# VH-VL binders against a2bn08, part 6

Target 1, 238 residues: a2bn08
Amino acid sequence: MAEARLQRLLRVYVLDTSALTDTRLRSLLGSGSLDEAVRRFAELIASVRIAYGVEVYMPPTVYEEARRFLLSNGVTVQSFEALAAWITIKPPTRHEIRIPASIVRDYVEEVRARLARGLRVAEEHVRRAFEAGGLYAAETASREARREKLGAIIRGLRERYREATRHGMLDSVEDLDAVLLALEVRGVLVSNDEGVRRFAEALGVISIDPPKFISVLQGLLRHSKTGGVAREEAHSTS

## First folded at step 16 (VH-VL)

Design v12
Fold by ESMFold2, fold request of step 21:
Structure v12 (fold): chain C 238 residues (1-238), chain A 120 residues (1-120), chain B 111 residues (1-111)
Amino acid sequence: as target 1 above (238 residues)
Amino acid sequence: EVQLLESGGGLVQPGGSLRLSCAASGFTFDDYAMSWVRQAPGKGLEWVSSIKGSGGFKYYADSVKGRFTISRDNSKNTLYLQMNSLRAEDTAVYYCARHEGVYDYYFDYWGQGTLVTVSS
Amino acid sequence: NFMLTQPHSVSESPGKTVTISCTRSSKDIADNYVQWYQQRPGSSPTTVIYEDNQRPSGVPDRFSGSIDSSSNSASLTISGLKTEDEADYYCQSYDYSDLWVFGGGTKLTVL
């Protein structure tokens, strides 16, 4: 069982790219455009930073990915920079971070299983192509029909291969950097990616998805007028 | 040779909690992924949760996600299932099972099971 | 998610051959291995077939498994049926998005 530390949920967060690119961002922030949603996100982060000292981090690799995505999807430079002003950009100190050997062993075992499944998918699609070639003898099918059938088989191979080998797995160095940074700063990872979150949890890093992150921050602001972060003991005489 | 023995089952009220244990012997426990599989009375088998050898990578069926927590203590050769917010539909015999295989893992050894009953 | 569909029950006489089917609702059954488990009344499951058609040590060769891609199904075949084969039989397959999925089970009666 993972024990959630309340102090971590209130203090330090690390964003991966999905935390800024989640398609639900507009709806979650009550916005009509992605640009407005980014501005409201910036206001939310700024408000909790000022009221409670909540820190939000991201690695430089995540920063660059997120910037490219947002600018290509209608977010102005001004809106993005307003958000970035409240985020600490820091690379993980990779040479000093330790990962238990048993976690690495489990990861290698998973990679081996996925490679074996990928080979099985490839073998089945070779059989499909061989069978299709027999049905499309030159005299009974056009060259266009044969090329389209081959294209369909190749697209099916790519789709099934990706599912067998990459689905639900931490498979990019950018996402690894987010996990390592969260481990280093003892922060909560914000991600909607199953594989990234699973790897983080295996290292003892607590993770939440972007909707939960927004909900937590909004909840903190509702408590700012009651002193809700600093709890008093309620005692009676007995 | 290989032995898996579940314990900790019993009667519990809806909304309650229970912790199951599975004592393992006859093999190098931390080399193997492990699962919990359950069987409601008169019904079929349903996978519940799995955990890899290190104890770090954990997997849950949608029906139990957020309510159940799988864990292991490799120094005690013991697998655990913490069950919270129990419902009547969780009533079942709970088996622990050892993983085997290279491609798509299957369950090569099963325990004798422990009964969990959730009723008012 | 995908399902594995088995007949609810099958019966056959001692010495005869029985086949239990397991049909996958989506995706190709040949993409992932199929396992078969036997559960005698009051007992834990045991593996009788793994990886489509392989037998664990101690399982007699009258148990066999096969895959039929055209019907998207797997089959467990028990020849030379014996009274002790009376049990529930479950097929199982794996998919990374659905993980471990069991069939509904088939009660084999030996009359």
Scores: ipSAE 0.513, ipTM 0.782, lowest interface PAE 2.3, mean pLDDT 86
Fold by OpenDDE, fold request of step 21:
Structure v12 (fold): chain C 238 residues (1-238), chain A 120 residues (1-120), chain B 111 residues (1-111)
Amino acid sequence: as target 1 above (238 residues)
Amino acid sequence: EVQLLESGGGLVQPGGSLRLSCAASGFTFDDYAMSWVRQAPGKGLEWVSSIKGSGGFKYYADSVKGRFTISRDNSKNTLYLQMNSLRAEDTAVYYCARHEGVYDYYFDYWGQGTLVTVSS
Amino acid sequence: NFMLTQPHSVSESPGKTVTISCTRSSKDIADNYVQWYQQRPGSSPTTVIYEDNQRPSGVPDRFSGSIDSSSNSASLTISGLKTEDEADYYCQSYDYSDLWVFGGGTKLTVL
């Protein structure tokens, strides 16, 4: 039963948005553009599906997010459709999935901590702005200089705030859907988000990053070519 | 009184495995996150791993990621550290520590530690 | 990831005041709380300051913590130095990448 489960685990994958947008995938797929990477990815998924019965799933929410992202970043509709043709779009059955209360509790604590960190970041930037206001007063600094300084402060705030509140946490319903779907179909979650993967692990879902996913798929195809040659050689000697 | 008692340390060869335990008492164990912190001989403190109260959320230092596994049994009030593929640089006194603070950012109680020596 | 840098050692006479610094290598020291731990020879660490400037129960008021954003550093100050204060002191903070980070430690010698 454990071996059969392991075999199933190797055949079913669930992708989050990061699985399709990870910049490392370009190099692994030997592509010069995101569009080309998507096309190559589609071919890879197609190949393993045909050869080994590998199934790749994505929640509708992730699908829409990925579509929006990829199309806005130079991926053609044709390339995207080519990829989508080999991905099964399935929503998780949310009302039937149970999450332990202890996990929810820990998650709430994490959210609270992050909110507090965000507030601290904001307070720090208010302080910085206040201090800068003396140096960049209307009487002492040009309008352009003031604008530039303010812009820099705001950019810093946004960046640090995002880092403090979003990094390493399950912070989107799309990501949650991916985890839930993986749980439901007993698949492997593919994500480059440590927070998402941590949450998945907490629920007993196995996760891998996109590079590992690509490596696994490529490895499958390499082994099939060697097994076919060995069978052909065995038949030619009988 | 809060008590933390580490055990399981010893001498192991490189590439070997060891499992540490930390027995906790004097508080509601599952309400607190727990950590392992180690100290090499004559060196400073190094965080190794943390686990939240539920046991579901785990954190690892890069130096031990993929080799060490933190876990807990709340029914036994025990924290564990499974150490695989041990290296000489893993030689240290290993402390279990309880998290405290509104956001679990610091350690308020420490065990006495257990010595792990990795040597050929 | 950031590092916390401490002086290797500090020395002072009994009754005097000593300050141990902890400097963060990147980002702002104020992003997360800083704690301080005392470790006497042959003993386990104990918390002497938490959340920048709070003292646990049982820690004397001669121990104090502060943050200086301008220098991106935290400081542990020990006034009225006693022989029993001779120990290693470690600062600690949290990285948003889910890392608990310790300083390298400072050996305090009471002369």
Scores: ipSAE 0.726, ipTM 0.877, lowest interface PAE 0.7, mean pLDDT 92
Fold by ESMFold2, fold request of step 21:
Structure v12 (fold): chain C 238 residues (1-238), chain A 120 residues (1-120), chain B 111 residues (1-111)
Amino acid sequence: as target 1 above (238 residues)
Amino acid sequence: EVQLLESGGGLVQPGGSLRLSCAASGFTFDDYAMSWVRQAPGKGLEWVSSIKGSGGFKYYADSVKGRFTISRDNSKNTLYLQMNSLRAEDTAVYYCARHEGVYDYYFDYWGQGTLVTVSS
Amino acid sequence: NFMLTQPHSVSESPGKTVTISCTRSSKDIADNYVQWYQQRPGSSPTTVIYEDNQRPSGVPDRFSGSIDSSSNSASLTISGLKTEDEADYYCQSYDYSDLWVFGGGTKLTVL
């Protein structure tokens, strides 16, 4: 069982959307544009697939989310399709996957806590709006000044609500699908989102961030090139 | 009566490792999230790490992330902290604490603490 | 990332009232509950206020907590001060990004 798990750690990966949208991708791949970075990512994945049989999976939901993002940010269809050619697109078998009830219970309790924090934020901003209304009435503020103040309060509410309820938590079905697929195929999840990784690790799924993923793949190719260089040097000495 | 008893502290060299234990009794251990909180000599309290009741969800302060691992064995009512790559600034009394509250968790019961000293 | 700032020390005579402040550097203090812990010399911390203004059973009603949104701060107030109240006091709050954050602590000296 140890050998099979080690083989998966070396050879099977599942990407969430953040693995393709991580802002460090350009720098890590030595690219001047996101389009070039995607092409180099495709080359990297292809190379390790050919040399070591490394498999890279993605759920269709993650694929479509990543596609929309990349095409909206200057990646050509050709570059994206070159990447997708080396990725196995497979939906998780959601009806067959089992999750420990205690993990689901802990997640539900966290959601409840976050919803309550959001309500507290909303109540505080209602109080701010009420207080501001009294101050503006007393100062005979213009209609434009009142509308600007209301807009600022609403923007503050939306910002604080999002922070209180959504930061650092698994909050999309796309990311859930990546976690479920990684569990199903016994692969390593690649994600830069701490909430997604925390949820995966709670289910026993090993996760790494995208910089580590790139580093691991590049390290494998250095080993392959070292072996190939040794063989070619043997030819050149004859 | 809720009781938390830490153990496993001691003197270690920089770069060394140590595992702390916290034996829990007097409550249904599996129902409660747990934390480690430390206090350097003469200094204030610093949160270190937390773990939810299932043992699956784990949280770490930035100062210890990658070096410390929290875990629990619910069959033995025991919380653990594996500390690796220890540094002088990790010298502290380490408290085991139980979470309470529905929304924003707080620490309602604390152990007596176990001293970890990291020095040459 | 945020910090909770407390005065380093406060002093007051028995029978009088002392207030210990806890100011949050960023984000709204009212968004998350504030807790207060008491630590007597040589002892483990104990909770004296939870959820801004609630007292655990056994904590005297002369301990109270409050929130001031205009100064972005919380306060622990101890009325009828007794010599047994001499301790270090820590505020604590929670957030999704920093999780559990403690104030630096305030040493209360009963004169």
Scores: ipSAE 0.523, ipTM 0.791, lowest interface PAE 2.2, mean pLDDT 87
Fold by OpenDDE, fold request of step 21:
Structure v12 (fold): chain C 238 residues (1-238), chain A 120 residues (1-120), chain B 111 residues (1-111)
Amino acid sequence: as target 1 above (238 residues)
Amino acid sequence: EVQLLESGGGLVQPGGSLRLSCAASGFTFDDYAMSWVRQAPGKGLEWVSSIKGSGGFKYYADSVKGRFTISRDNSKNTLYLQMNSLRAEDTAVYYCARHEGVYDYYFDYWGQGTLVTVSS
Amino acid sequence: NFMLTQPHSVSESPGKTVTISCTRSSKDIADNYVQWYQQRPGSSPTTVIYEDNQRPSGVPDRFSGSIDSSSNSASLTISGLKTEDEADYYCQSYDYSDLWVFGGGTKLTVL
């Protein structure tokens, strides 16, 4: 059972959105554009599917998000479809999947903490804005200068708020679906989001980052080429 | 009374492995996140790793990521730190500490620590 | 990620007041709570201040914490200094990258 599980783990993968949007993938796939990277990725997945029976899954929610993102970032419909052709779109059976209450409790606590942090960030930026307003209310500051300062404060607020509330946390239903699907199919989750991976780990799901995933797939193909040459040489000497 | 007792420290060669334990008593163990904090000889405190009450959510300092694994057995009220690929820089007294605060911001109780020495 | 910087050492006579600073490298000391730990020689750390200015039970009111947003720093103030206060003091906060960050520590010597 353990060996079979291991074998399955090596052959079944679930992708979240970050798996397709990781900037490192371009370099790993030797592509100059995102469109080319997607096409090369499709070819890679196709090759390992055919050669080794590797299965790649994606929840419908992730699929839609990825589609939206990739198409909006210069990926052609043809390239995207080429990739999608080799990915199995499957929703997790959410009503059958059990999550320990202890995990839920910890998650709720995390959410609460993050909300509180967000509030503190907001309060701090309100204070800053107020103080800045006082300084710039001095007759000497131009309207433009005031506007610029306010803009900077707002940008800072957005950045810090996002960092305080979203960074390192499972914060989307798409990512949750990916984790749940990985759990259900007993696959390896591919994600570059530490929060998603942490949640996956909490549920006993193995996760790898996109670069590792690409490396694994490329490695599989390299070994198949060397094994074929050795077999041909053995048959020619006999 | 809250008690934390570390054990498992000792001398180990570089590249070796060691497993630390922290026995907790005097409180509902699984309600609290726990951390390991270390202190090199004559140096300051350094956070190493944290784990939430469920045991599912784990956090690591960059200095130990990929080498150390934090875990807990709530049935035994015990916190663990598996240390692999040990380096000289890992030499320190290792403290287990309980998280407190609504958002786990700080450590309210500390153990007595256990010494880990990594030396050839 | 941010760092917390403390003076290496401070010294003062008994009965006097001493202040230990903790400066955050990034601009928002108020983003997260700051705590202070006392470590006497040969002993484990103990919490003396939590959540910027709260004292645990058993900690004397001589210990106080404060935040100064303008200098992006926290301070531990010990009034009526006693010989027993001689220790290393560490500030600590939380980084949004899920890091618990300690200052470098300050050795307080009571003269």
Scores: ipSAE 0.765, ipTM 0.885, lowest interface PAE 0.6, mean pLDDT 92

Design v12
Fold by ESMFold2, look of step 16:
Structure v12 (fold): chain C 238 residues (1-238), chain A 120 residues (1-120), chain B 111 residues (1-111)
Amino acid sequence: as target 1 above (238 residues)
Amino acid sequence: EVQLLESGGGLVQPGGSLRLSCAASGFTFDDYAMSWVRQAPGKGLEWVSSIKGSGGFKYYADSVKGRFTISRDNSKNTLYLQMNSLRAEDTAVYYCARHEGVYDYYFDYWGQGTLVTVSS
Amino acid sequence: NFMLTQPHSVSESPGKTVTISCTRSSKDIADNYVQWYQQRPGSSPTTVIYEDNQRPSGVPDRFSGSIDSSSNSASLTISGLKTEDEADYYCQSYDYSDLWVFGGGTKLTVL
């Protein structure tokens, strides 16, 4: 079982949206445009699939999110479809996937802690607004100056509340689907999001970031061309 | 009542490895997140790593990411720290600390510590 | 990442009051709870204040904690100072990106 698991970890990958939207994609693929980078990414995936049987999966929710982003940022339909041809689009079987109760308990405790931190942020900003009201009365400030100060306090509240409650958490259904699919197919999750990767690792899913993913695939192709022992090892996993 | 007992410290050369253990008693171990906190000789406290009750969610200080691995065995009421690629700056007393479950911002019980010395 | 800055040392006579400061380098100190730990020479740390101003059971009411948003700092105040209070004191806070952060520590000397 250890040998079979290792072989699968070398050739099965699941992408979240960040794997296609990572800003480093252009430079890692030696490309002058995002459209060219997508085409080179498609070529890379195709090459390792043909040479080594490397499989790349994506949930439909991630696929739709990535499609909208790439087409809105100068990627042609033709380039995107060339990439999509080499990616297996598969929804996780959510109703059959089981999560250990202790993991769910830890997640609930984390949510509770973050709600408490959010309340603390809100209380502090109420205090700031009360104090600002007193200061402006003593300083004879204009109505416009008071409204601008209140607006700044509210914007600060919103920003710090978001930071207190959402930073470093798995907080989207698209990324949850990527984690669940990686668990289901026993693949490596490709993501640059700390919260997504932490949740995946809690479930025993190995994760790597998108630059590492590109480097691994490029390394496989270099070994395929240069060594008989490396060639035989690469084929033993397919 | 709550007791935490660290072990596994010692002298090691740079690049070497050690595994620390913390035996816990007097409480329901798997209900509590746990941490390792270290203190270099004559210096202050530095948080190293934390792990939630399930053993699934793990957290690391930047200075130890990729080199240290926290784990726990809830059937043995034991917390672990695997330390690889040790450096001179890892020399410290390593404390095991329990989180308060409702107040997961602080460490309510500490062990007596175990000394790790990294030197040629 | 953020830092918590404490004075290196403070000293005071028995019976007097001492205050130890803890200044946060970035973002607001009020966003997250501040804890204080006492470490006597040769001993493990113990909690004397949690959640800014709460005392664990067994900690005397002469220990108190406070937050000052205008200076972006927390303070530990020890009144009725006793010789047994001679120790190192550490503040600690949490951040969603830097996780658990300790101050540099303050050596309290009771003369």
Scores: ipSAE 0.578, ipTM 0.808, lowest interface PAE 1.7, mean pLDDT 87
Fold by ESMFold2, fold request of step 21:
Structure v12 (fold): chain C 238 residues (1-238), chain A 120 residues (1-120), chain B 111 residues (1-111)
Amino acid sequence: as target 1 above (238 residues)
Amino acid sequence: EVQLLESGGGLVQPGGSLRLSCAASGFTFDDYAMSWVRQAPGKGLEWVSSIKGSGGFKYYADSVKGRFTISRDNSKNTLYLQMNSLRAEDTAVYYCARHEGVYDYYFDYWGQGTLVTVSS
Amino acid sequence: NFMLTQPHSVSESPGKTVTISCTRSSKDIADNYVQWYQQRPGSSPTTVIYEDNQRPSGVPDRFSGSIDSSSNSASLTISGLKTEDEADYYCQSYDYSDLWVFGGGTKLTVL
């Protein structure tokens, strides 16, 4: 009953890059290599399209990013093109998509908050550098030791700054394109990125992670082979 | 001036559901992010969930993720918490809290709380 | 995620000064603001310090907050203690990943 409900609710999917680069892909598809996993993914998508009319979309920006990644990691052009044959590559119609002003306002507020947190991190690391300089002045320390300490402080600043400003936020045009396309086609977004999924859900787009996506598709095929009686009964005239 | 009034608490069996409400007045409700914070009897404060002014961006503590849903109706100036699959550990006073601050938010106004008791 | 550790209880005489500590388990206490909330028995919490060391309107000057990066801690200091200060006090901060974390709370007794 859960399988039939899922079939009725979800027929259109949009993939972001993480849906194709998720490190669990090989294991989830029972494959010995990434190339084999991509071929099995293509077969899975083809099968659900034939059996249920399930459509899979991808923006061109995500397509190019995924292609570069997969070909660089041992996937043959032939295997990738076999997968791409079952995916509709379509840019979102960005100029005609409307987003509620209140959502944009919340996003701007979040960006401002993150920029301020980044500044606070920077100010704290300036204080650390000043304190370290005072300790070196009070102690006999080489010029080389001072430069190494400064380098460590700068690396710490960069790490903390990235955490404060970028973690869990929609921060790329590829991510945005995937969300906008999912909104436009009223599809389910497939992504393992929390920030991308949160933004999508703020716009009313349903999202799932790649393992769940694979599981749903595999479940549909098991139902299709087993549950043909249910389809037959639903379309019976008497 | 600013007023937050929680309701909807009560006694419920494990696995049951409740919906909490928080009626807001004295401020422009949809300009403010809001939170639910709970306090088990004799214990400390625990953040549960937050929602931004639009109602679109939602955040959950790991302990409630997948079971609780925060929402708001800005036309009624009301914050909600739908609580499903309740456990004994969810027994607490639930406070509605308003966010304040430009950069790092804190909770500047708190409601009086509503008690949720989960027991058989 | 990180924890904020407070002493379970402190006590001091009226007119004296007390300091309540709040130690962060990981990452730097100074990277995020620390808030302090007062909860009197049977009441909801109220803010006594926000953004490390700021007082809301109506909170007397005898409440102050500070940050000590060397011990990775924040402190709430209450001078000129009055019996009305008897309450539970909670510190609060957050992780960069959008989590609000409270300390375990400190029961202040004014003898």
Scores: ipSAE 0.514, ipTM 0.781, lowest interface PAE 2.3, mean pLDDT 87

